VHH binders against Alpha-tocopherol transfer protein-like (Ttpal). Designs and how they scored, part 20

Target 1, 343 residues: Alpha-tocopherol transfer protein-like (Ttpal), of Mus musculus (Mouse) (q9d3d0)
Amino acid sequence: MSEESDSLRTSPSVASLSENELPLPPPDPPGYVCSLTEDLVTKAREELQEKPEWRLRDVQALRDMVRKEYPYLSTSLDDAFLLRFLRARKFDYDRALQLLVNYHGCRRSWPEVFSNLRPSALKDVLNSGFLTVLPHTDPRGCHVLCIRPDRWIPSNYPITENIRAVYLTLEKLIQSEETQVNGIVILADYKGVSLSKASHFGPFIAKKVIGILQDGFPIRIKAVHIVNEPRIFKGIFAIIKPFLKEKIANRFFLHGSDLNSLHTNLPRNILPKEYGGTAGELDTASWNAVLLASEEDFVKEFCQPMPACDNLLGQPLLPEGLISDAQCDDSMRAMKSQLYSCY
Below, E stands for the ipSAE of ESMFold2; O stands for the ipSAE of OpenDDE; V2 stands for 0.75 times the mean of E and O plus 0.25 times the DockQ between their complexes.

## First folded at step 10 (VHH; framework vhh_7nfr_2)

Design q5 (from p3 with A61V; at its last look DockQ between E and O 0.67; V2 from the best seeds 0.00; counts 0 for: pae E 2.5 > 2)
Fold by ESMFold2, look of step 10:
Structure q5 (fold): chain B 343 residues (1-343), chain A 121 residues (1-121)
Amino acid sequence: as target 1 above (343 residues)
Amino acid sequence: QVQLQESGGGLVQPGGSLRLSCAASGFTFSSYAMSWVRQAPGEGREWVSAISWSGGSTYYVDSVKGRFTIARDNVKNTLYLLMDSLKSDDTAVYYCAKGYDEETYYGFDYWGQGTQVTVSS
């Protein structure tokens, strides 16, 4: 917290030497260190308007805007964290700020999905094989998020657990600077999806999920490939399409049972046998292990107690002030639940 | 109206080289990512290579990496594929393909007529 004590000392003996013999000063503590390859720096410049020479200035500008316009917002202000939002909005400061605000607002407004979001809370979904990330990126550098709705049995767990697993996976993926620059591709296998199963993804849930992905999460979805869709998929798509922006809607590619159509976009060498590929059997265990190994990080970042009640509603408590019993009681129920949700 | 016209195909010996060209018109060529896609006899279409709108980023399917080079000339509105060390497996009709927007390397809304490449000893 208070670490601004002067710990640096200049030695008098340094002043007695010629410039060629002067000891190098100790390096500053490392701040953000970019891990992008040269090719990814070029891609970020071209596609995201990210200029390495301005990167930290742009991050500082966003940080300053958050402090000025949203001083109440509880958020990380770390360089690496803010950079995700700049990249997702092509370094447009106003759009990045709005995305950051929406990111936190969405998480608070849907506790069914975002409360206690950690891998160990989702073992039923992980064990079902509903989703995974393929072990190989495509030639364009995108991770492929594979979603298999037929693996979900509604009596085993509610649809919100699937949604939680998707967002857990997205949170893990966006930690990678490679993913922040490249985006992701979704491969959704709808083989065997029944009408009763599809009815669980109604307009209310569709609006929330699509809205968060488009306007409240710092990720770029480059394509959605649908395979093996049943006839009822037209009805499923009709429910979600009104909530899609035109650009995103144009990235949905319906292949039916035609694996040749899929292979035009995703090479066989990164696809598992189930989709006509040569990368072996579909592997769900490796991604599950990656998520589970990250348990402590997720608990630290996403499973902390809410702020105290005295400032919960954005109204200060006077030294001898009063708290509304009815409203504070309702807020205290949510806050108490949050405090115990990570234990 | 979008038009893509490929040329430069032909018969070549294994180990030989070819340069394919694709003349583009009817759209702002320099605003779009472009791709080469090929179709071997009796097979589906296979994405081969893509290039960003500016030419700054290039991508290749593993089977051609190191042998093929994609390039573009935004002044002449022309896409190229330089094919070296050709193999019999490269025999196909090669198509120039346009994506849906400047950022998408997936899905293709317009295709050329194709140019035949045949690698035979």
Scores: ipSAE 0.538, ipTM 0.836, lowest interface PAE 2.5, mean pLDDT 82
Fold by OpenDDE, look of step 10:
Structure q5 (fold): chain B 343 residues (1-343), chain A 121 residues (1-121)
Amino acid sequence: as target 1 above (343 residues)
Amino acid sequence: QVQLQESGGGLVQPGGSLRLSCAASGFTFSSYAMSWVRQAPGEGREWVSAISWSGGSTYYVDSVKGRFTIARDNVKNTLYLLMDSLKSDDTAVYYCAKGYDEETYYGFDYWGQGTQVTVSS
């Protein structure tokens, strides 16, 4: 009677998968210190509904919304960073959150513009004199971004480099709390811009740029002054105008060759000689130096490998109304044909 | 219909003071930024000063800073420009100008007829 000792094979204990301790949220960034003057605080209260006593609460509210609704959004949760979006949307939490989402969505959707976005990669466009920020703010405290499309040579670099340079400039400007409150003014000089050159600004690129400026970037554009625009610009503007929100459309001012019209809005003492001002010659080198000096900041922000956000944000965060690709091609072909028939 | 009517201009000696007024009608005055713009003889129009819809924010061209004060009375629908320490270079037609919204200080959709300010010995 051989007692077959049933060796009960003790089933290996299922190693309790250690609950991966979600990495502790990074330590609260150093406390936000407001750099605004009393006048700017007053302005922010008036224009942006910013209440100093509630500022940090409002920032925390937005932070909590981001964590709740977009837990996988790779974004800064720093007070100063989130405050840009609150200010840009007059402390409307939902609109600020949407702007933040769009801000990151735009960066993902346009890799040709946003990949390796740093000043050193844009030396050619910076050296061309395509853009600069005037050394003086206007009397309303707005920095004046000066753009000269004629300085772009299509054979030297693609139009996307111009967009990249504008975006970097805006990123630099928005670092200032003053700029967040005051906003900016754009001065665009179309002197010498040929039709051929203008044609590179196709409706698709224009739509993307407008989308970024309106709903994808936390900046207040207070005015767009256009000078020396050719007659055809009215046609171009008519094409662009439907894509503009009414508020922004009403902030476009066409001056033509009449610099006095410009001077009615921008005083001569802040304008360079090129635009009938007394602030000296148009200087591009100083702003180029500012951008180049900020290389490390941009490398940290734009050149870090984006964590492989899983494909869940595969839905183009561009508002559905901007992505209808199909019907715009036929209307633009028809318009191109009409524009050629008038010459 | 939007109407802007300037008053208070005149002849004044250097170092003197004037108070300009602009009576506004035909729109919700308290919902718009307002500006003063001037035009000297033979020159173009020059922005001088602006005020927010509430009056909480004021802006000046450098040449008038510390001398001019812009104010508004939203109950009376009136814009003011207090001009102190007037100089010969302040001689101009002064226009009241309406902004497009509460916070836009650029561009103007309506203008007054202007009031003449002459600073002369």
Scores: ipSAE 0.850, ipTM 0.933, lowest interface PAE 0.5, mean pLDDT 87
ESMFold2 (binder alone), look of step 10: mean pLDDT 84; pTM 0.847

Design q6 (from p3 with S31D; at its last look DockQ between E and O 0.01; V2 from the best seeds 0.00; counts 0 for: pae O 6.0 > 2, placed apart)
Fold by OpenDDE, look of step 10:
Structure q6 (fold): chain B 343 residues (1-343), chain A 121 residues (1-121)
Amino acid sequence: as target 1 above (343 residues)
Amino acid sequence: QVQLQESGGGLVQPGGSLRLSCAASGFTFSDYAMSWVRQAPGEGREWVSAISWSGGSTYYADSVKGRFTIARDNVKNTLYLLMDSLKSDDTAVYYCAKGYDEETYYGFDYWGQGTQVTVSS
């Protein structure tokens, strides 16, 4: 009677797969803290329909709309970020949502501008003196973005780099709640702009840039001052004007060589000597330093691989009513012929 | 007189690497952006890469992005193109050009004679 010793094969203990601790959701972003002064809060109430008591509710409403209508939109849902869009659209939820969608749509539609968008990649543009932000705000509290197209040399970098630099500057400016409330003023100096340079501003680029500024970026442009505009500017403006909404078109001020005209809108104490002001020499280095110091922020925001958003946002961001590409070519040929006939 | 002279082309196997050089003379090299343009047999010219005057900015066609690296030495007046992970489709005459390609809304002022790159097993 051979006792077959049943060797109990101890079943190997199934190593409890350690529940992969789902990385704790990133700590709730620090609650929104308003940095606005009482005067700016009042201004925001009057001009933007911002009510401090409803601010977070309004932000949550926009957040809920984004989640519901655009659940796959790779966007920040932070209070401070969404508030930019609400302020830009005077707390109209639908318009704010549309602006947010357009904001991301523009970035996707123009890779040449938005790919690797960081200050260090734009050093040549920044060093050229093409753009700067003046050290002083206007009497309304608006930062003045100064643009000098003559500083651009076409053989040094493409026009898209100028657009990139402008966009980067706007992104930096809009980080300030003050800028979100007050808006900005643009001062464009066309001194020395040649026909050759102007020819690089084709209708296609103009349309894209205007589209971004009007409907694709959460900023309030209060005025556009043009100085030293040559005869060529009429041609440029004629190209741009059809793309401008009436509201923005009415905010263009052409001063020519008359700095007194400029001084009626922008006081001398905020303007550099180059524009008849008393605020010292035009400084580009300070703003360049500000941008370069923000390198990490821009890398985090713009240099991350955009998730392959599936083709679902194939709706043309351009409102249907803008004339087919074919007619713009004929008008440009006609304008080229008219421009040659005037010389 | 402006002169651009390409060198470094040759026969390479798929997956191989080449380094092209372009010697520039007759102008202030450091004041101008430079480009590489290629032309495959029977095809049109294709812009490949560009570099700003200072070298601070570099640009690449989608077809070569991540594989090619453009560089310049302003002291030596030389433009370079490092080509890694070469494919059969990279077979072309490669030209050095002063400026940016017209597709980027800029014209080229001067072109080199080109150097042949052939990628074949």
Scores: ipSAE 0.025, ipTM 0.348, lowest interface PAE 6.0, mean pLDDT 84
Fold by ESMFold2, look of step 10:
Structure q6 (fold): chain B 343 residues (1-343), chain A 121 residues (1-121)
Amino acid sequence: as target 1 above (343 residues)
Amino acid sequence: QVQLQESGGGLVQPGGSLRLSCAASGFTFSDYAMSWVRQAPGEGREWVSAISWSGGSTYYADSVKGRFTIARDNVKNTLYLLMDSLKSDDTAVYYCAKGYDEETYYGFDYWGQGTQVTVSS
């Protein structure tokens, strides 16, 4: 793409032409400027197989695979967006493609969680103090997502609102290249969680959440620290553990009420007083403000009407019931089938 | 099977230096991230430093950053902690700890016996 050259014009449709007779060059990708420090470039090379000299070639390879194998998938093809998926799958192209497909399939298949996913729609959850992100990263560069199920009162809002708040937070966190490389840590405080409250997290909801986190969301979870868990938690964890991939299962650390065990992993100077730290009182308002300040971005990216299958051909049609469109239906059914087979 | 043995501790004056070593056996040392963790008298265990499987990435607790250096020798299967500018509150038993995989620095499945570091005039 050049304002000074007409020789770069391309055919509107490459599908009607032989590859050897008239290859269509790909369009220029949107610009990308890497914000990683030299230390993070080293970490990305070592942990993710990210080579700066090949980074944009790898992104282009993923883009080409999406165009070839999923031509009707409505997705961003921007460098920064696709790079999230490559990083989450250590630059394995096939696994990154599957993650991208699952990411969109999960969002389509669970509208109770993913429809209208914006901070202003979740004020009850945000005000409850159910979750926050601690203000300091740990020395290994990970943000700490703190989850407090005790703050949820089931009569105030359904459990799906808690799940929505988690995914809203994860979407915000993965915008950072630092987080894409470093990953996150979860601190889940089960203090005061009763059997009655725990029963609202049924096996089908648990399987959906586990499946999305493992196979449908481009985030690296480096550890899950469980504190104050009730005695029944180990039994519940043993039931769900077979659904966890081995690497993820080995990153769950159950500390009980032993704050010394927690502090071996998370330094006291980044923890609030509630968890034996020196970083002051737990603050949920600051993270809520970060999310609310991002309202416009969430509306633009996630709260627009889902286009029909012919969106890739130019003008989207008005939303309506297109039950008899076999090609569109087959594409959506294939995504749903792949999603469930990953569970 | 897995064995970690720390050495190199001792008594030093404030401002002094020590080098700790951890001899590893019973596993493929170069496949795992490694950490140093310390325990002061009457306190819990505190993470001090971590190093990636290759040695390419190193991490330090704020309390030791700029004073301590972690290193590893994957030929000798040995983890090191070079401690400079030691302070009285660095007094602790120092443990070598094995991670669960090559790139996570949380949770430790095996620990050494520990080596005592005492900083006192």
Scores: ipSAE 0.596, ipTM 0.854, lowest interface PAE 2.1, mean pLDDT 82
ESMFold2 (binder alone), look of step 10: mean pLDDT 81; pTM 0.824

## First folded at step 11 (VHH; framework vhh_7nfr_2)

Design r1 (from q4 with A61V; at its last look DockQ between E and O 0.83; V2 from the best seeds 0.71)
Fold by ESMFold2, look of step 11:
Structure r1 (fold): chain B 343 residues (1-343), chain A 121 residues (1-121)
Amino acid sequence: as target 1 above (343 residues)
Amino acid sequence: QVQLQESGGGLVQPGGSLRLSCAASGFTFSSYAMSWVRQAPGEGREWVSVISWSGGSTYYVDSVKGRFTIARDNVKNTLYLLMDSLKSDDTAVYYCAKGYDEETYYGFDYWGQGTQVTVSS
């Protein structure tokens, strides 16, 4: 299996050429090293169909499928990167491939959200405290992503900046193998959300965000806890619910102002004081620092322009081939075809 | 109809032990994660422990780690909580709770009647 993972590792024969005339090939990337504990290996086997003895064979199979069916797709083929998609689709090769293709297609089809996606571009959102990750994981292994829409003032920045911050955070979280196996929990505090503010998250944006999360992003969302929801929340949820798969819809738990209901699921010692917990006051600065410290990683991975059919030097990028109502299902399939016509 | 029936509670001294059982019926027990949740007097319900459908993964709230052991028998459709080194803070009604689906450990759609555990000196 080591030979197959190195199948693209080729270099000219040194014996047939002068050694001073050919550059040496770059070193091979470091091999994948699993960081999962024994307990997480068991969980991955039972929940994700991940067999440690076959893990790298399965990654190679996905890599081969990408090379065969999407040879012009600009994507990392690293073991660790591809493994995210296998885990998110329970090692079903076809579904993992489709997820990988959708992941890239979604990013190209929504440049307002995914263009220049890096922490320094989102300081207004990060400073507002709209989003954070709680410093303590739940004992069941999930990070808790805390979202506070009342911290968003629409005149300060558009709703798409909030969406960008969510995806930036999810990209950081899925780097952790523990998170790839365990998933995440979302705590959304709807206190103070007006109808006017809620109207910015209408069915068009809801369809795109939910479609990407379900069919274009390699993350497992285990629960969404809603607190302090206003009377209009039934209407908000009714707009969202048709876009949710049934299993995911059943993971939304509405607590109202009843913090005892929230505490039934989330222990108080991982929750901040604002939600009746004992973990101190809500801390947004620590997560912001984690994101900002990762700036260069995000720039390398997500902020390089794609080649155009023309050239990039001094010319505008091609006109938008993406439509505003595109989805990560049928419309993404058509858009993906157009995105690859430049190769 | 889903039914969960807890038993095994009682009065114990600090440092004592108890074994709770939960008999399950009306659903495919071996397809769901199962939890113990407790409610101390005058307080809300709090998650204590969860076990995966196969029993291969177990998790505990920090206050009971090392003292409590969750287990299941998928042949007998029974959930267990082995409680050692009991403290006064463990005094509560203990509920057996069923999860919403096969793989999440969050949210509970069915509850038992509960069994009282009282730790007093």
Scores: ipSAE 0.705, ipTM 0.894, lowest interface PAE 1.4, mean pLDDT 83
Fold by OpenDDE, look of step 11:
Structure r1 (fold): chain B 343 residues (1-343), chain A 121 residues (1-121)
Amino acid sequence: as target 1 above (343 residues)
Amino acid sequence: QVQLQESGGGLVQPGGSLRLSCAASGFTFSSYAMSWVRQAPGEGREWVSVISWSGGSTYYVDSVKGRFTIARDNVKNTLYLLMDSLKSDDTAVYYCAKGYDEETYYGFDYWGQGTQVTVSS
């Protein structure tokens, strides 16, 4: 009587496939909170056509346009970010969208300027005193960006580093909603700028920078004050002027060595002693510290590998007129020769 | 031809008030930002206040903030400066100045002849 030991084959327990918890959608970005004062809200309404009651609707409209027309554009879609462009274009959706597209296009087209754009990478420029933001806003609420080209030493770093520092500063300034509404003023001091140094600001670089500032960056430039400009600057400005929109061209003020002319526009109490003001010595260290303290923000925004948008190479994002290297060479050679013949 | 004519200046005691007027002609007044600029004796010209073309935006130098009020009447083509709580330091020739466009709060293309404001005890 052979006891057939029925080996109960224990059926392997089907390991319940743990439902892969779909990663919770990232928390809804914290809702936009307006930081504008009542006066600035009023100003924004009058100057920018910003209506508080429609603000989020307008942002959503721009967002929807971006998603529809540029679905592969690697851009922030945050309310605060899109508002920069809406404000810069007075809530014209099409113009704001174009500005946003240009903003990213410019960054891609100029890697020497926009690659690794962070404060720590610009220490030499920052330490040179090439630029600073004055500690006080002007009476119209504008921050004053002070630029001193004489502080640049060409042997230390290329001119592109100066441009990088300017962009970094502008990026920092436009983080403020106040700056988005008020805009900025530029004060450029050309004291001690040699012709050699000025020559590094060739028409090509000038055109690129002007192009970006006019059509590729969400900032309102309210005035450009130039002081201590050499006589040749008038000629340079004449060359640059055709590239300027009339509105911006009319916002350039050449003061020469006459600080009283500057003071007619900018009060002394916001200007440093160097420019006949009473706001103390020109301080570059404070702004440098502000920029350096923002390192993480810049790394997050500018140093992330742009996804290889392989396929967006097809449509020239920049109007052809900004990229065509070829025809400007001959006219500029002729102008260089005429400028040298007058000496 | 663009013309700007200031009026309303005079002698006033400290703490007193004045109302300056600037009559504008020869241009579309309602299309330009307008400013007041002053020049104290022996000093350079100092920006005082600006008003947008519509009158919706006004700005002041800190020294006059809360004391002066810029206003405009686009129907009358007239710019105003209401000056309250006048101080000796407000003694100057006050000029009306025309901006370059509707939103230019900087720079001026035309100036009036000015009106004298003297604040003295």
Scores: ipSAE 0.820, ipTM 0.918, lowest interface PAE 0.6, mean pLDDT 87
ESMFold2 (binder alone), look of step 11: mean pLDDT 82; pTM 0.827
ESMFold2, look of step 12: ipSAE 0.686; ipTM 0.885
ESMFold2 (binder alone), look of step 12: mean pLDDT 82; pTM 0.831
OpenDDE, look of step 12: ipSAE 0.665; ipTM 0.879

Design r2 (from q4 with S35H; at its last look DockQ between E and O 0.57; V2 from the best seeds 0.66)
Fold by ESMFold2, look of step 11:
Structure r2 (fold): chain B 343 residues (1-343), chain A 121 residues (1-121)
Amino acid sequence: as target 1 above (343 residues)
Amino acid sequence: QVQLQESGGGLVQPGGSLRLSCAASGFTFSSYAMHWVRQAPGEGREWVSVISWSGGSTYYADSVKGRFTIARDNVKNTLYLLMDSLKSDDTAVYYCAKGYDEETYYGFDYWGQGTQVTVSS
């Protein structure tokens, strides 16, 4: 009797009713859950200086640096996003921060490539078969990005659309933690590349593309295999080589028409028939479908207007008369220097 | 001058085992990934396996995975390939190859002379 009047059931029921009519606050974002296999954890420790016991501490340190040094930079601060930059720079905080700042700066400074970057905007490139990702990873864990310039007809679309398709593909690939640790391999088939087509990839475009890949994008490129290169390829390579870091330049392997040389590096069973492999005909449709299925994610992440409070490329938020010239000049100088590394 | 010398090849029956060794000199062995590559009669060279500079990461071609084990001894500057459950398709000259750096696992800048492995009755 008196026990019934003291029931906790009555009190929780009344509180539950009032709570049920109010909107719930949005949940916190999900925490990071590592998807790396045991072998990949070992590889990340050995090659990237990634210590699983300190991983989240390192991510928090980078997050704190972004908030302190670039408080109005519009960027994701999610664990998984920041971790890409730490991995790409072997958990060196300063270099990871510089890479993250350059990543955003590159996108703002080259709208011809990065504006409206979504699969549906690139159907001409996707339908041409200019690039694909092979369906099988190499046994060493790398996806193989296959690029075929002979499929590009310049009157159908400009070279910048090919560049857009490459970066779209790289953005999709780096979502995988496996790819963040292993990197990627590029297989570039230069069959049929004329001087006319090669002239579209001049020094200014080459500097931008290579600069972004080396200093403004969190990707690790482990090898570039060139096949069927024409006699003019040495000239093409000479144009791009000044923009390559020495270590990266040494990762270009020129096989010519000798597919046995290619097969010494890439097993036949992951290669299509076009490159002497046993994995069937080259398949461009599967990768196109993967990209198109991600349309909404790309729109949300890359096709939104830049917020007005982002100071990366904008004016100071304070009135001109309230800013110390010495402080402003130092901050603006550092930002402009970092942005120029993307070019 | 980089030098790689393979040994341990020979004639073995199907299902048998062999251990290949590769003595390395002329470079800092412990700073580079190391590979085994093989060449069957009348065919091109086929990558078989790679081991990271420390030995912490190993990878194998699908044709040998589960049957072959790559290992290294950075004190003795020696690379090994333990081959079990050998098949006639494993008949080849086996080469030790030096990688370009610690991390890429692709590309080979120096090769040994090779050691013959023959799997037959």
Scores: ipSAE 0.644, ipTM 0.872, lowest interface PAE 1.6, mean pLDDT 83
Fold by OpenDDE, look of step 11:
Structure r2 (fold): chain B 343 residues (1-343), chain A 121 residues (1-121)
Amino acid sequence: as target 1 above (343 residues)
Amino acid sequence: QVQLQESGGGLVQPGGSLRLSCAASGFTFSSYAMHWVRQAPGEGREWVSVISWSGGSTYYADSVKGRFTIARDNVKNTLYLLMDSLKSDDTAVYYCAKGYDEETYYGFDYWGQGTQVTVSS
């Protein structure tokens, strides 16, 4: 009678699957800390209708609008980011929201300009000296963006690279709350710009750039000073002027070769020697270094694969007036013919 | 017709003070930014100061910052420049200038005949 010892196979205890700790929601972004001086706070109150006591409420209001009206808009909802748009539109929520929408719309609509937008990708433009930011702000607190179209060589890179460099520079400048409040000044030097080069700035590109600057970018342009413009520039400006809002059109100052005219607007102590100033030689290297040092920030902001926002292709995010290619062809052909007949 | 008439210039010693006035007419004074510019002998025009249409915002050239005060009386259509701690380098013809609009703190379309300020010991 062989006692078959029934070896009770102890069933292995089902290891309790440890509840996958849901990754803790990312820590709340560090609370907004205002970096504005008291004077700038006062200025922002007067010029932008910014009230420090309501600032975060206003940001939240815009945030809620974005979430409600544009839930699929891939945008930062950070306080600092949304404040750029509120400030650019004097805390008008609807206008700020529209600007934010346009901001992203412009980026999507122009991949040649906005794809891989990083300082390292623009080294040729930066090294050309096409643009720089002057080391000193003007007495109104504005940074001066200096542009020299003569430094562009069409055979080296397309005109879109210049636009990219301008955009990158503007993005860098608006990171500062001071710049958001004060705005910027543009100084464009057309010395040595040939008609051939000027022709690359066709009405289409001009319209796009103007559209972005007016309605697609959260910046305050306080003045545009143009120096050494050729005689034909008046004609070019006449073509561009209809695309400009009256407010911006009134902020264009043509100085010609008269640097004294410039000096009545911008003091000599902030201008380089090239423009009759006392602030030393025009330096492009310092700004280039600033941009290049910000490479990681730009990569994070501009080089991240835009989530395939699939189906929101339906609503033209840009006002129809910016996209309709059709009717501008005939009037521009007529103007090209008139410009050639005067020579 | 736009008219700007400066007054209050004169001879003053270094460290002295002057008050310039500009009487404005022929436009809605309260709708425009107003500027002071100056021209020293043999020099170009130099921007000095601007005041917003409301008087709420004021800006100064670094050369005059902390010494000059721009002000306006929109009821009297008058622009003022209070100049304290005057220096020899402040010797110039001072011009009142009309801005282009309410928010344009750059450029001007009209200016007066100017008033002479001489700072000399």
Scores: ipSAE 0.731, ipTM 0.877, lowest interface PAE 0.7, mean pLDDT 86
ESMFold2 (binder alone), look of step 11: mean pLDDT 86; pTM 0.876

